VH-VL binders against Type II restriction enzyme TaqI (taqIR). Designs and how they scored, part 1

Scores and structures below are computed, not measured.

Target 1, 262 residues: Type II restriction enzyme TaqI (taqIR), of Thermus aquaticus (p14386)
Amino acid sequence: ASTQAQKALETFERFLASLDLESYQQKYRPIKTVEQDLPRELNPLPDLYEHYWKALEDNPSFLGFEEFFDHWWEKRLRPLDEFIRKYFWGCSYAFVRLGLEARLYRTAVSIWTQFHFCYRWNASCELPLEAAPELDAQGIDALIHTSGSSTGIQIKKETYRSEAKSENRFLRKQRGTALIEIPYTLQTPEELEEKAKRARVNGETYRLWAKVAHHLDRLENGFVIFRESYVKSIELFLQKNAPTLSGLIRWDRVAQEALTAP
Below, numbering starts at 1 at the first letter of every chain, in headers, positions and changes, except where a header shows other numbers; Kabat numbers aren't used for antibody chains.
F, E and O stand for the ipSAE by ESMFold2-Fast, ESMFold2 and OpenDDE, each averaged over both directions (binder to target, target to binder). V2 = 0.75 x the mean of E and O + 0.25 x the DockQ between their complexes.
Where letters were taken out, [cut] stands.
The coordinates of atoms that the task and the answers printed are left out; those that the model quotes come from them. Centres of patches stay.

## First folded at step 1 (VH-VL)

Design e3
Fold by ESMFold2, look of step 4:
Structure e3 (fold): chain C 262 residues (1-262), chain A 119 residues (1-119), chain B 107 residues (1-107)
Amino acid sequence: as target 1 above (262 residues)
Amino acid sequence: EVQLVQSGAEVKKPGSSVKVSCKASGGTFSSYAIGWVRQAPGQGLEWMGGIIPIFGTADYAQKFQGRVTITADESTTTAYMELSGLTSDDTAVYYCARHYDYYEGFDYWGQGTTVTVSS
Amino acid sequence: EIVLTQSPDFQSVTPKEKVTITCRASQSIGSSLHWYQQKPDQPPKLLIKYASQSFSGVPSRFSGSGSGTDFTLTINGLEAEDAGTYYCHQSSSLPLTFGPGTKVDIK
């Protein structure tokens, strides 16, 4: 890993550690007023990549969430007016703005988690990783390039529901490609080990999540991040298996076969 | 506070085996790696292998592959290292040491176990 | 396998002087380099983790720097109790490896 990549990771982790997560959770947790699908013009992903995915910069800097939100809002005054008039006729400006703040904060946390994986990958691994908002149209969070093939990844939080309909768009467009689910949990190994001991039915699942959690870490403020062992384990798995991988590689197979003790 | 307490010194004949224990206390056992590092008289430190108990399998330096068995017993919070086929070149102090994962530094060390191999 | 070398092999140093010990890796290891102090008949003790991070309870006169292949441990103002052997250790790849050690004596 390059000195630039290591510095970018350290700076991004410092940014994550600076977040007052408790205050944000108190402010936004009860607010679910904007749950409609956002039109393409209001999509925050391009802005999130612009301000938080700075892999090629020496000593990058990262906006606080409030500044990010103000920039996103100010760029979109006309589309916001149209959206508000269509869905929130008669509501106060403050009501709708706070709703969008809460929604974009939850999106930002998800994306910051995804970006930490990518920054850690760049700092610790040799296989190239590509992350861009255009990959979202394909249904993946990032693309990892091996010799002669590429593998998509998706970060899968333990609470996400199974897809009930149609195969992933990325898998359909690139025959012979693979998509790997990267499991992620906010629970500690100790919590999951205790649940595994008490479980009657889900014991093995809790043990598997405990193995996942072993490869995660917590910053002082509680933000959960990926350890170096996580990305190195995935890289080793890809180096051994990528030419023969195809289709969806589910989180439990990844945990069982990739996230083992080195 | 985390402590690692090892079994006592041993004198062994060439060709025999030795099994050293490492009792951990004062912290979480199953999710932390226990590594084994030896030091011959007047020489440097040499990593032999390690185990993270929750994963159940050990990893070994290639030099020791086939001669060393590393295990852990979660019920007694004790790790073990067994070295077989002893020769005089195996005379050393054997340390157990803890780190969170193989990629972290060793934050706590046992007191060491002296193994002497002589005819 | 990643080979670590250390320089010098040995230093005899007057109290309060600065000690510099280097460690070089045979390939890039990022910041995955740790430093230990060992006194006679004692186990090693962790001083510096991840090239530059001081471990809990380590005196401020100890510091580390470097990344990639070249790393330095500095003792700024040597004390009599600092006599011993210093080892670097890489954790970037298995097998884990140590440098050969640098012995520091007090004059």
Scores: ipSAE 0.036, ipTM 0.630, lowest interface PAE 7.6, mean pLDDT 88
Fold by OpenDDE, look of step 4:
Structure e3 (fold): chain C 262 residues (1-262), chain A 119 residues (1-119), chain B 107 residues (1-107)
Amino acid sequence: as target 1 above (262 residues)
Amino acid sequence: EVQLVQSGAEVKKPGSSVKVSCKASGGTFSSYAIGWVRQAPGQGLEWMGGIIPIFGTADYAQKFQGRVTITADESTTTAYMELSGLTSDDTAVYYCARHYDYYEGFDYWGQGTTVTVSS
Amino acid sequence: EIVLTQSPDFQSVTPKEKVTITCRASQSIGSSLHWYQQKPDQPPKLLIKYASQSFSGVPSRFSGSGSGTDFTLTINGLEAEDAGTYYCHQSSSLPLTFGPGTKVDIK
């Protein structure tokens, strides 16, 4: 791992550790004002990449969320004004702002989690990783390059809801490529094991998530991050299997085949 | 460090108007909300209204609607509060305060401006 | 508007004693309650945000709790410098409103 990549990871983790997650949850959790899809002009992803994906920088700095939001708000004032007038007529700007803050925060947290995976990967793995807003638009979080092939990755949060699996756009566009789900959980191994013991029907699923949880860590503020063991396990899995991988590789297969070791 | 510096004390006659300024420095101005809170002698705090400078539109407490005007100048990072139709009941210390938005606590305050309305 | 009430109005406390101030909202405001300390001839200072989160630089002896309509500010071991008036503030909805304040004196 390059010294640069390690520094980037450390700096990014310091940033994540500085986040007052409790305050943000208290503020934004009840706010669901802006639930519709944002127009392209208001998509925060490019800005999030600009400010938080700095893998090539020697001394990266990361904005606090409030500062980031302010920047986004000011930068996109014109589209915002039109958006507000169109969809939130009669509402105060403050009300809409709070709604957008909450929406952007949730987006940011998801992206930060994704970026942590990528930063950790760059610091610990040899296979090259590519991350870009355009990839996100295609439904993947990053591309990992192996000899002769590229594998898409997508962070998959723990969901027990049978979400209607919409066919991933990435897989539709790139026939023959593989997309692997990277499982992610906020629960501790102990919590998941307890649930497994109590579960009548899904005990095995909880045990799989417990295995995943062993490869995760928690910052002091509660932010869940990826351990080195996580990305190294995935790298090994890809090195071994990438040429034969095709289509969607579900999280449970990844957990079972790549993340088996505590 | 963020600082809010307000204009000096004012003595006004009943029926007149007063305009108080609040100069912000040391941080972002346009995207933060500036609120105005007054405090009559020996009394509690009363929110009058606020403004997000980048939008230029202020929100007011109903009690002061039609009588108070809150504005902001982004070029000078200064907020203004103008109160008209002054009566003795308007004698108070007037504070400007900054918060991230209306739903946050006030984290920075001006030093206050004493407005005395006397015949 | 949301009306906030505080109890007690006044409290005289011996140093190192525990101080408890309550704030009640006329309707549920979730955790959107903030606490301020104001000393004579000074502007208010933010102490606690969102019911229980200490603001930067605030001594650990200050703590907040509560949700919905009932909130409490606690000072564990009152210091001489803690004399002043304490206000709760709700930011759940406009207009923003403050409690009437609780004056804390040191015996």
Scores: ipSAE 0.021, ipTM 0.524, lowest interface PAE 6.1, mean pLDDT 90

## First folded at step 4 (VH-VL; from e3 with heavy chain G50R D59N)

Design e3a
Fold by OpenDDE, look of step 4:
Structure e3a (fold): chain C 262 residues (1-262), chain A 119 residues (1-119), chain B 107 residues (1-107)
Amino acid sequence: as target 1 above (262 residues)
Amino acid sequence: EVQLVQSGAEVKKPGSSVKVSCKASGGTFSSYAIGWVRQAPGQGLEWMGRIIPIFGTANYAQKFQGRVTITADESTTTAYMELSGLTSDDTAVYYCARHYDYYEGFDYWGQGTTVTVSS
Amino acid sequence: EIVLTQSPDFQSVTPKEKVTITCRASQSIGSSLHWYQQKPDQPPKLLIKYASQSFSGVPSRFSGSGSGTDFTLTINGLEAEDAGTYYCHQSSSLPLTFGPGTKVDIK
């Protein structure tokens, strides 16, 4: 199981490393034509799991994004037509396709980051991790099982906007469970420390993010991935605290308590 | 390049205290953990404690609790280790070392500070 | 605390031979084991982190393996410059602890 998990991680990282992130960003970053919620029939999550969550396979292969998108598109021509007629009447298929392509790319990048965490976890940790589209539908990225309890995790990207987050569906459904935010940043520790020094307010926040950044690595193409130390720290935190955890555990608490010291 | 530079050799009398400094340069300071490890002549490595400057909190090995104090000054990026109640058994080379992260090994080390306790 | 033991305590090896050093933990530490090399009058140098990951600048002849309680450092083709003492170290829990060390001499 350990060998398989390690192989899966390595293969997935190779896939991530093969992505031309710069080209994708140039192409998709300015495109924001499809911002509404997608109908169930057009939800890409099941397909993303199908093609990119292969933790149990001996020889996993991963599709390029273009191939993935083509596959997704071709299988959904009817619901797409309905969607276009409903929301994009008078627009060309090409226009809407490009919009959806950009949307799905953003979704894919997010899910790939999530999957990397999960692959890393399986390779490095002993606690069982569960990932499934159904969990995502509940607002969590994965479920980690400890003795007698399950803890939800959610990747939390660094945001400058204090968005009032609505109550998480997972927490609503499972009273007494905990959801921990897994902080994720694209910034280097050095960049964050410099920001901390210059910050008039919230310098401590930048320092916390810097701490988080020490548990992250960058692939050659710039894709940021989780280090073994990250997941091991979280595992240790859960092993020690899971029975007493309830509700939303914010990223800053996780950073302070899990990613700073045993 | 990251560098840890420690203070010079110390000769101390029994019962006295010693304070060793460790200046960090070439990288970030506040987000790293600084550990102290000593090595008696011809002996192995012994962890004494560590500090996380951003929190100002230190952890100590039980053997040294009550006798060792580890501090850090973020403004000068310098860590300190003070050991009191010195005996001949405290004669050793004292190292400061940095964790790349809090759960990794020590990736950078100071040059060591020799502390000799003699009557 | 987690107690680390090493084997052997000492070995004298002919250049180009394979060297194997073992480290055992008193309890499972997953992969949170690191290896150091120390030469006389020098501070320790990190060789392997997390049981099997080579640190930057470390020659390829050094490798690490193991998980849980049993770990191994391997030097494939010992060089004269590799003479020194090797320590395992755990960072799984506080207090941090080191193995007693393995001294490697060149014949």
Scores: ipSAE 0.000, ipTM 0.459, lowest interface PAE 14.8, mean pLDDT 90
Fold by ESMFold2, look of step 5:
Structure e3a (fold): chain C 262 residues (1-262), chain A 119 residues (1-119), chain B 107 residues (1-107)
Amino acid sequence: as target 1 above (262 residues)
Amino acid sequence: EVQLVQSGAEVKKPGSSVKVSCKASGGTFSSYAIGWVRQAPGQGLEWMGRIIPIFGTANYAQKFQGRVTITADESTTTAYMELSGLTSDDTAVYYCARHYDYYEGFDYWGQGTTVTVSS
Amino acid sequence: EIVLTQSPDFQSVTPKEKVTITCRASQSIGSSLHWYQQKPDQPPKLLIKYASQSFSGVPSRFSGSGSGTDFTLTINGLEAEDAGTYYCHQSSSLPLTFGPGTKVDIK
């Protein structure tokens, strides 16, 4: 028989594959009207975990995004009204609702991607993984527990990012522990290899991303997911290094040490 | 459809080397591993090693470490396995087989190349 | 390294009957277990990947189950062309290893 973790992964992947990503992208891409920090009462993370992080259920089912958004909205009518009056004076409710819908869709896609890592981890790996909205609020997408330590992870999309040099709040509170960046990209290995060939600068960075991309997969609708090889490579890296890891471990070290050896 | 076509049968003397080719067609080459599996007469399957061209690094079973070299040429979509220091125990059919990486099953196999090592 | 064993070594089976073949791993391999069919003088062919997922073009009479250390390949309604040797293969860790095979003949 399949384990509970394997069934959860298969069901979650089926949900992800059912999404009409192109339609959602066309609908929401131009809409950036709600980018303010949301107050605690409007935080969607508890709802996203409730409806999409069901690792312990025997036969989980997952809401479509529209139904999820309706449920989130309906639970919060009074704080939504207060938020709209405060920040969107003179705007129609339809305008603000669409803005929040677009905002929450982008958050959901990010969260669904990190949940896929976690579902794949549970199905393929031995080290325990813990994910909760309270951890996510601290900048920790999940904790992975090794003998004698825990390591936080953050799933990070390729953005050619420039980060301010500061300690993460988790790292400040948990001195002597580590937070590792788990990179992913929406580009294929082929696309990245071609960019590496044409690059005048950063060719090696493109090649590193191509190796990261090898450990990723695409569902039939184009949603990018993590292969078993990805999570097993990270598990091996943690088993080898966790006793000595401290502070923020950046994506390029993680990629170089975990994802460039097959 | 994906196809793997191997070079022809070879008869070799003990102490020599053999190099078997595996031409892939009908799919993406650089991101798929080509593994090599041999089968002695009447025996089961034995994994020898593999290469994923995009990584550029081959990985070998300990038994063959030092005697086997696996390479890939992306321009011709061809993988090669070279086995040196042949003995009669190396008489076998040598298969190339494709998988995405070592966590995946071998979805397509070459037709096999018979290597006979005799005095 | 992970050792795979198979049972039985050999089965002689009447057409249309059910065939079961087991594979046991020396340590947990999750669902990273694959099944192949090999006919004489032919390469192996992938039947089942990840313990239970049927490969493209494989007849529905072939199914797989199991996880951890114990796995089963089932042929539900054996046909004459199914005669051959069946191998399990683990992809959980290097070196990749195969079971010793189970030969299935037609009575």
Scores: ipSAE 0.049, ipTM 0.610, lowest interface PAE 7.7, mean pLDDT 86

## First folded at step 12 (VH-VL; from k3 with heavy chain G35H N59D, light chain S32H)

Design k5
Fold by ESMFold2, fold request of step 13:
Structure k5 (fold): chain C 262 residues (1-262), chain A 119 residues (1-119), chain B 107 residues (1-107)
Amino acid sequence: as target 1 above (262 residues)
Amino acid sequence: EVQLVQSGAEVKKPGSSVKVSCKASGYTFDSYAIHWVRQAPGQGLEWMGRIIPILGIADYAQKFQGRVTITADESTTTAYMELSGLTSDDTAVYYCARHYDYWSGFDYWGQGTTVTVSS
Amino acid sequence: EIVLTQSPDFQSVTPKEKVTITCRASQSIGSHLHWYQQKPDQPPKLLIKYASQSFSGVPSRFSGSGSGTDFTLTINGLEAEDAGTYYCHQSSEYPLTFGPGTKVDIK
């Protein structure tokens, strides 16, 4: 709603549009060599929030990925040495650095996607939104505050398999709270509609994802972002339902009840 | 072909310092550690320290801590070892050697640089 | 710091005979033991890495064995050009250390 929030969103979208996604994909897609859980000292989340979540700044700027990675790397030279010693016998140092680049890039893309939702929310919606590394550690991407309650959100990437096998940590800690899955797909509505027509199984699932895709947009470089209609639809859904929401609100209910034709 | 080419022999006076260079070619310089090993006349091999260029980390044997500085210049693919406070006990051949990872042997060695400390 | 010892200090050996050099570490180093040959006025040359793996271009008469604390370099069929000093080297723990050397001469 504020001019500050609109400028932050515009600046963040320019940053996203500036990324050479095709080059990063070609460089990093085949690289899955760092599979170990990263120790706490190597956790990139505090750095990602520091450099990319600047909702309170009047005139924010955003680092490119290479500069971000160099800053993260340079702050952690001794923990990196220890990590390489422990896990990467027989590997060149350059090989391990490239593996960490690929892994952090994939984490960054995920975090940038959820931040776009949050920046768009701040620019378009009235209900307050809170995002912090501490919330991310609990398995939620943001809290949205309604009168007398708060609802968590989590970006849910398209899949055919169940994602709700275990109860979320946030939901375990505070009974009576709700966590909403925010569906997100890289496929276009046209691609999903064609899959729905050809499908022998899951045709209705593809049609639900097509509804989701109608509320997403694609920057010139291919980065998929949330339209204003997306966040406003979620806000309306919360205004209507938040007092009675509890537990995990799955992506398909959100798609059916919140996301309508644009 | 991997090559490590060191600077020429030096004669130094006690109390001075020496800086030996090690020019690397034939491989990606920052991907391999460079170690420095010396050998006094008629004696065995003594590890002095190393640098890992991609990490920017140098470590030294305790015996040389405070006297030795090992650096690398990626733009010229050259490593350096500087030893200060020279005494006659520092008369030796100084070698640089390439190290693939922490736990391998040294696969390529420089030709050696003779440093003689005499009055 | 890991101390390496070698035995024998010196061998004088008839050509075509078998040479055995041992290296003992003061604590277990797994397979992180390497062997070098050094000829007079030359840098050391890597022969065997990781206890038993021959380095590129090394004649098949050179072999290594062992793990933990006890390691052996074997020259099966000594040739005249094999005269020199042989060193073991551990890369398991810093500081890196070398054995004191074994001089091999041709009889």
Scores: ipSAE 0.013, ipTM 0.555, lowest interface PAE 7.6, mean pLDDT 87
Fold by ESMFold2, fold request of step 13:
Structure k5 (fold): chain C 262 residues (1-262), chain A 119 residues (1-119), chain B 107 residues (1-107)
Amino acid sequence: as target 1 above (262 residues)
Amino acid sequence: EVQLVQSGAEVKKPGSSVKVSCKASGYTFDSYAIHWVRQAPGQGLEWMGRIIPILGIADYAQKFQGRVTITADESTTTAYMELSGLTSDDTAVYYCARHYDYWSGFDYWGQGTTVTVSS
Amino acid sequence: EIVLTQSPDFQSVTPKEKVTITCRASQSIGSHLHWYQQKPDQPPKLLIKYASQSFSGVPSRFSGSGSGTDFTLTINGLEAEDAGTYYCHQSSEYPLTFGPGTKVDIK
């Protein structure tokens, strides 16, 4: 709720709105030529935090994707040469570069989405939030600190399923902590409600996603972001429930208890 | 170079247990799921379960619930599959395999471990 | 549970000819379908991922197509070393399942 946090959110939203999503989708959507595990030296996560998670900066600015990718690429010429030689010898650098562009773009969109939640949280909520590449490497998009415990969050896109059965590595390291799934969908409430009416199976699931979508907003370019109501609803849910939460809290419970309540 | 190396062949009596190891090298072990797949002689592939080491999440096919335990040791970069209550129907080659993410296939496989259950 | 079926069960093919193997899913799996080659006493090897994307180091004669419920693996110009059993595999939902396999021999 500070002036700095409000400016950071506004500036980040302007950055998201400036993205030419349709052009990127046309260029990259069909390209899935690089799906190998990236070596640690090619991991874009530290760079994504460096360039896009600037919660503590006065007057932050954000690189466009092309500039970000050039920066990432130019920092890693030797590791890139080794990677290309190992997996893509006989291919042009342009072929491999385009594949990495597409892959990093998809990663960047995912990270920008989770950062929007974090920027919105800082601007709208009182409970402290912590985000870092070390947490992200553990599968934790952010930590939210409540009295007596910390709760991890993870953005859960509509198409993903949770397979959690045992206490995860993060939860094993810190007692009194839970991991909650933060549901996120690119579909509008109207689209989801229409699917619910047509469905003979999973109609109620579509209706639940529609309730989630009511707390999301769409920028002019189509980028889907979190409304203030979303983060405030999650904050209330945590204030009410965090002392009793443990383990993985699935997206559907979060949606039912936080995002469908008055 | 990514490599999955499994423990050696085993001969077991009915009713006993077997524990197969899968030592991973050449990549960040915690970041990738390890799956276990078996293949009975002359037959196809059967998925048993998987673990995501960084999260400690394991999931099992219903057929094996209660009999299988899949674990991982991050310090030794080794995954384990233990199957109990063995019968002759469990005679198979057991493979571990790496899964990049839920969307892709299994890009690297162990060499396989033959488990023979004889009466 | 998603059942995968493959056709044909077996085929014997003259070198340099085109091989077509089909895989059908009992429900839509989008593009979450992968193809493997297995030779005797060896683990499976990934050929095609995400329905149509060649895995690194796989010869260009191997290609995949399809989405939803119907998928095809094509070997365009069969070579002697291509003999083996080919499996499809879905990663759309758990439990993960494999097709029953298609054995390809050289005539």
Scores: ipSAE 0.000, ipTM 0.369, lowest interface PAE 19.5, mean pLDDT 84
Fold by OpenDDE, fold request of step 13:
Structure k5 (fold): chain C 262 residues (1-262), chain A 119 residues (1-119), chain B 107 residues (1-107)
Amino acid sequence: as target 1 above (262 residues)
Amino acid sequence: EVQLVQSGAEVKKPGSSVKVSCKASGYTFDSYAIHWVRQAPGQGLEWMGRIIPILGIADYAQKFQGRVTITADESTTTAYMELSGLTSDDTAVYYCARHYDYWSGFDYWGQGTTVTVSS
Amino acid sequence: EIVLTQSPDFQSVTPKEKVTITCRASQSIGSHLHWYQQKPDQPPKLLIKYASQSFSGVPSRFSGSGSGTDFTLTINGLEAEDAGTYYCHQSSEYPLTFGPGTKVDIK
């Protein structure tokens, strides 16, 4: 791993550790006023990449969320005006702003999680990783390059809800490519194992998530990040299987085949 | 109590500029827009423009474009309307008014500022 | 711009009589019509919002109706204090516009 990549990771982790997650959760959790899709002009992804994806910088600095949001807001005054006018009848401007702030925070947390994976990958793995807003638009978080092929990755948060199986845009456009789900959970291994013991039907699922959780770490502020063992395991999995991978590789397969207990 | 308090009467010469202030109190300033409406003596109401303080965006009636500037100071919760190139036709009472969203009526008004343009 | 017209221009009414003022829009504005009362040397006061909703503190004798292009302000039982000029206003489209006003005098 390059010294630069390691420094980037460390700096990013320091940033993540500096976040007052509890305060943010208290503030934003109850706010669900802006749930519709944002127009292209209000898409925060490019800005998130600009401010938080700095893999090539020697001494990256990362904006606090408030500052990020302010910058995002200030750059999009007219589009915001149009958006508010169009969708938020009977709502105060402050109310809508707060709604957008909450929405962007949730988006930011998701992206930060994704970026952590990528930073960790760059620091610990040999296979090249590509991250860009354009990839997100295609429905993937990053692209990992192997000999003769590229594999898409997508962070998959723990969910027990039946998600409507929509075909991923990336897979539709890139026939013969693979997309692997990268499982991510906020629960501890112990919590998951306890749930597994109590579960009547989904015990094995909880155990799989527990395996995943062993490859995750929790910062002091509660932010869950990827361990080196996680990305190395995925890399090994790809090195062994990438030529034969096609289509969607579900998180459970990844957990079983790649994320075995050390 | 919601209040909009405007600056005092102005007497101006043709060609000059006038800046009227509107101090808002009793509510969250960023939750509302401030509009400016004028009324010439014995005439009806004419919309001039508005500002959305939280966005810092002002829009103007076409008639006043290039001649009117509406601003807001969040720190003082004060809106301003500056009109340049004054003529006798600009003699009027100028009102600031609060507007909740893009579609609502004006629920609170300033007391008005009389601007007289005379040679 | 949306042009608003009002009828009548002037009305002299005996106390306790019913007053009806109409406002017509040059195009459909849905319910984005508001009514104001203005007394001499005072700013306008909001009476009715969104065609039919009474504003806080407005006496029950004031009511509004209509949608699209035709709207009506009704004063059921005119009081002496109701003398003034009444304006309709549309917020459906920018620029915002007002009706020419209806002056109501008390006999």
Scores: ipSAE 0.794, ipTM 0.903, lowest interface PAE 0.6, mean pLDDT 95

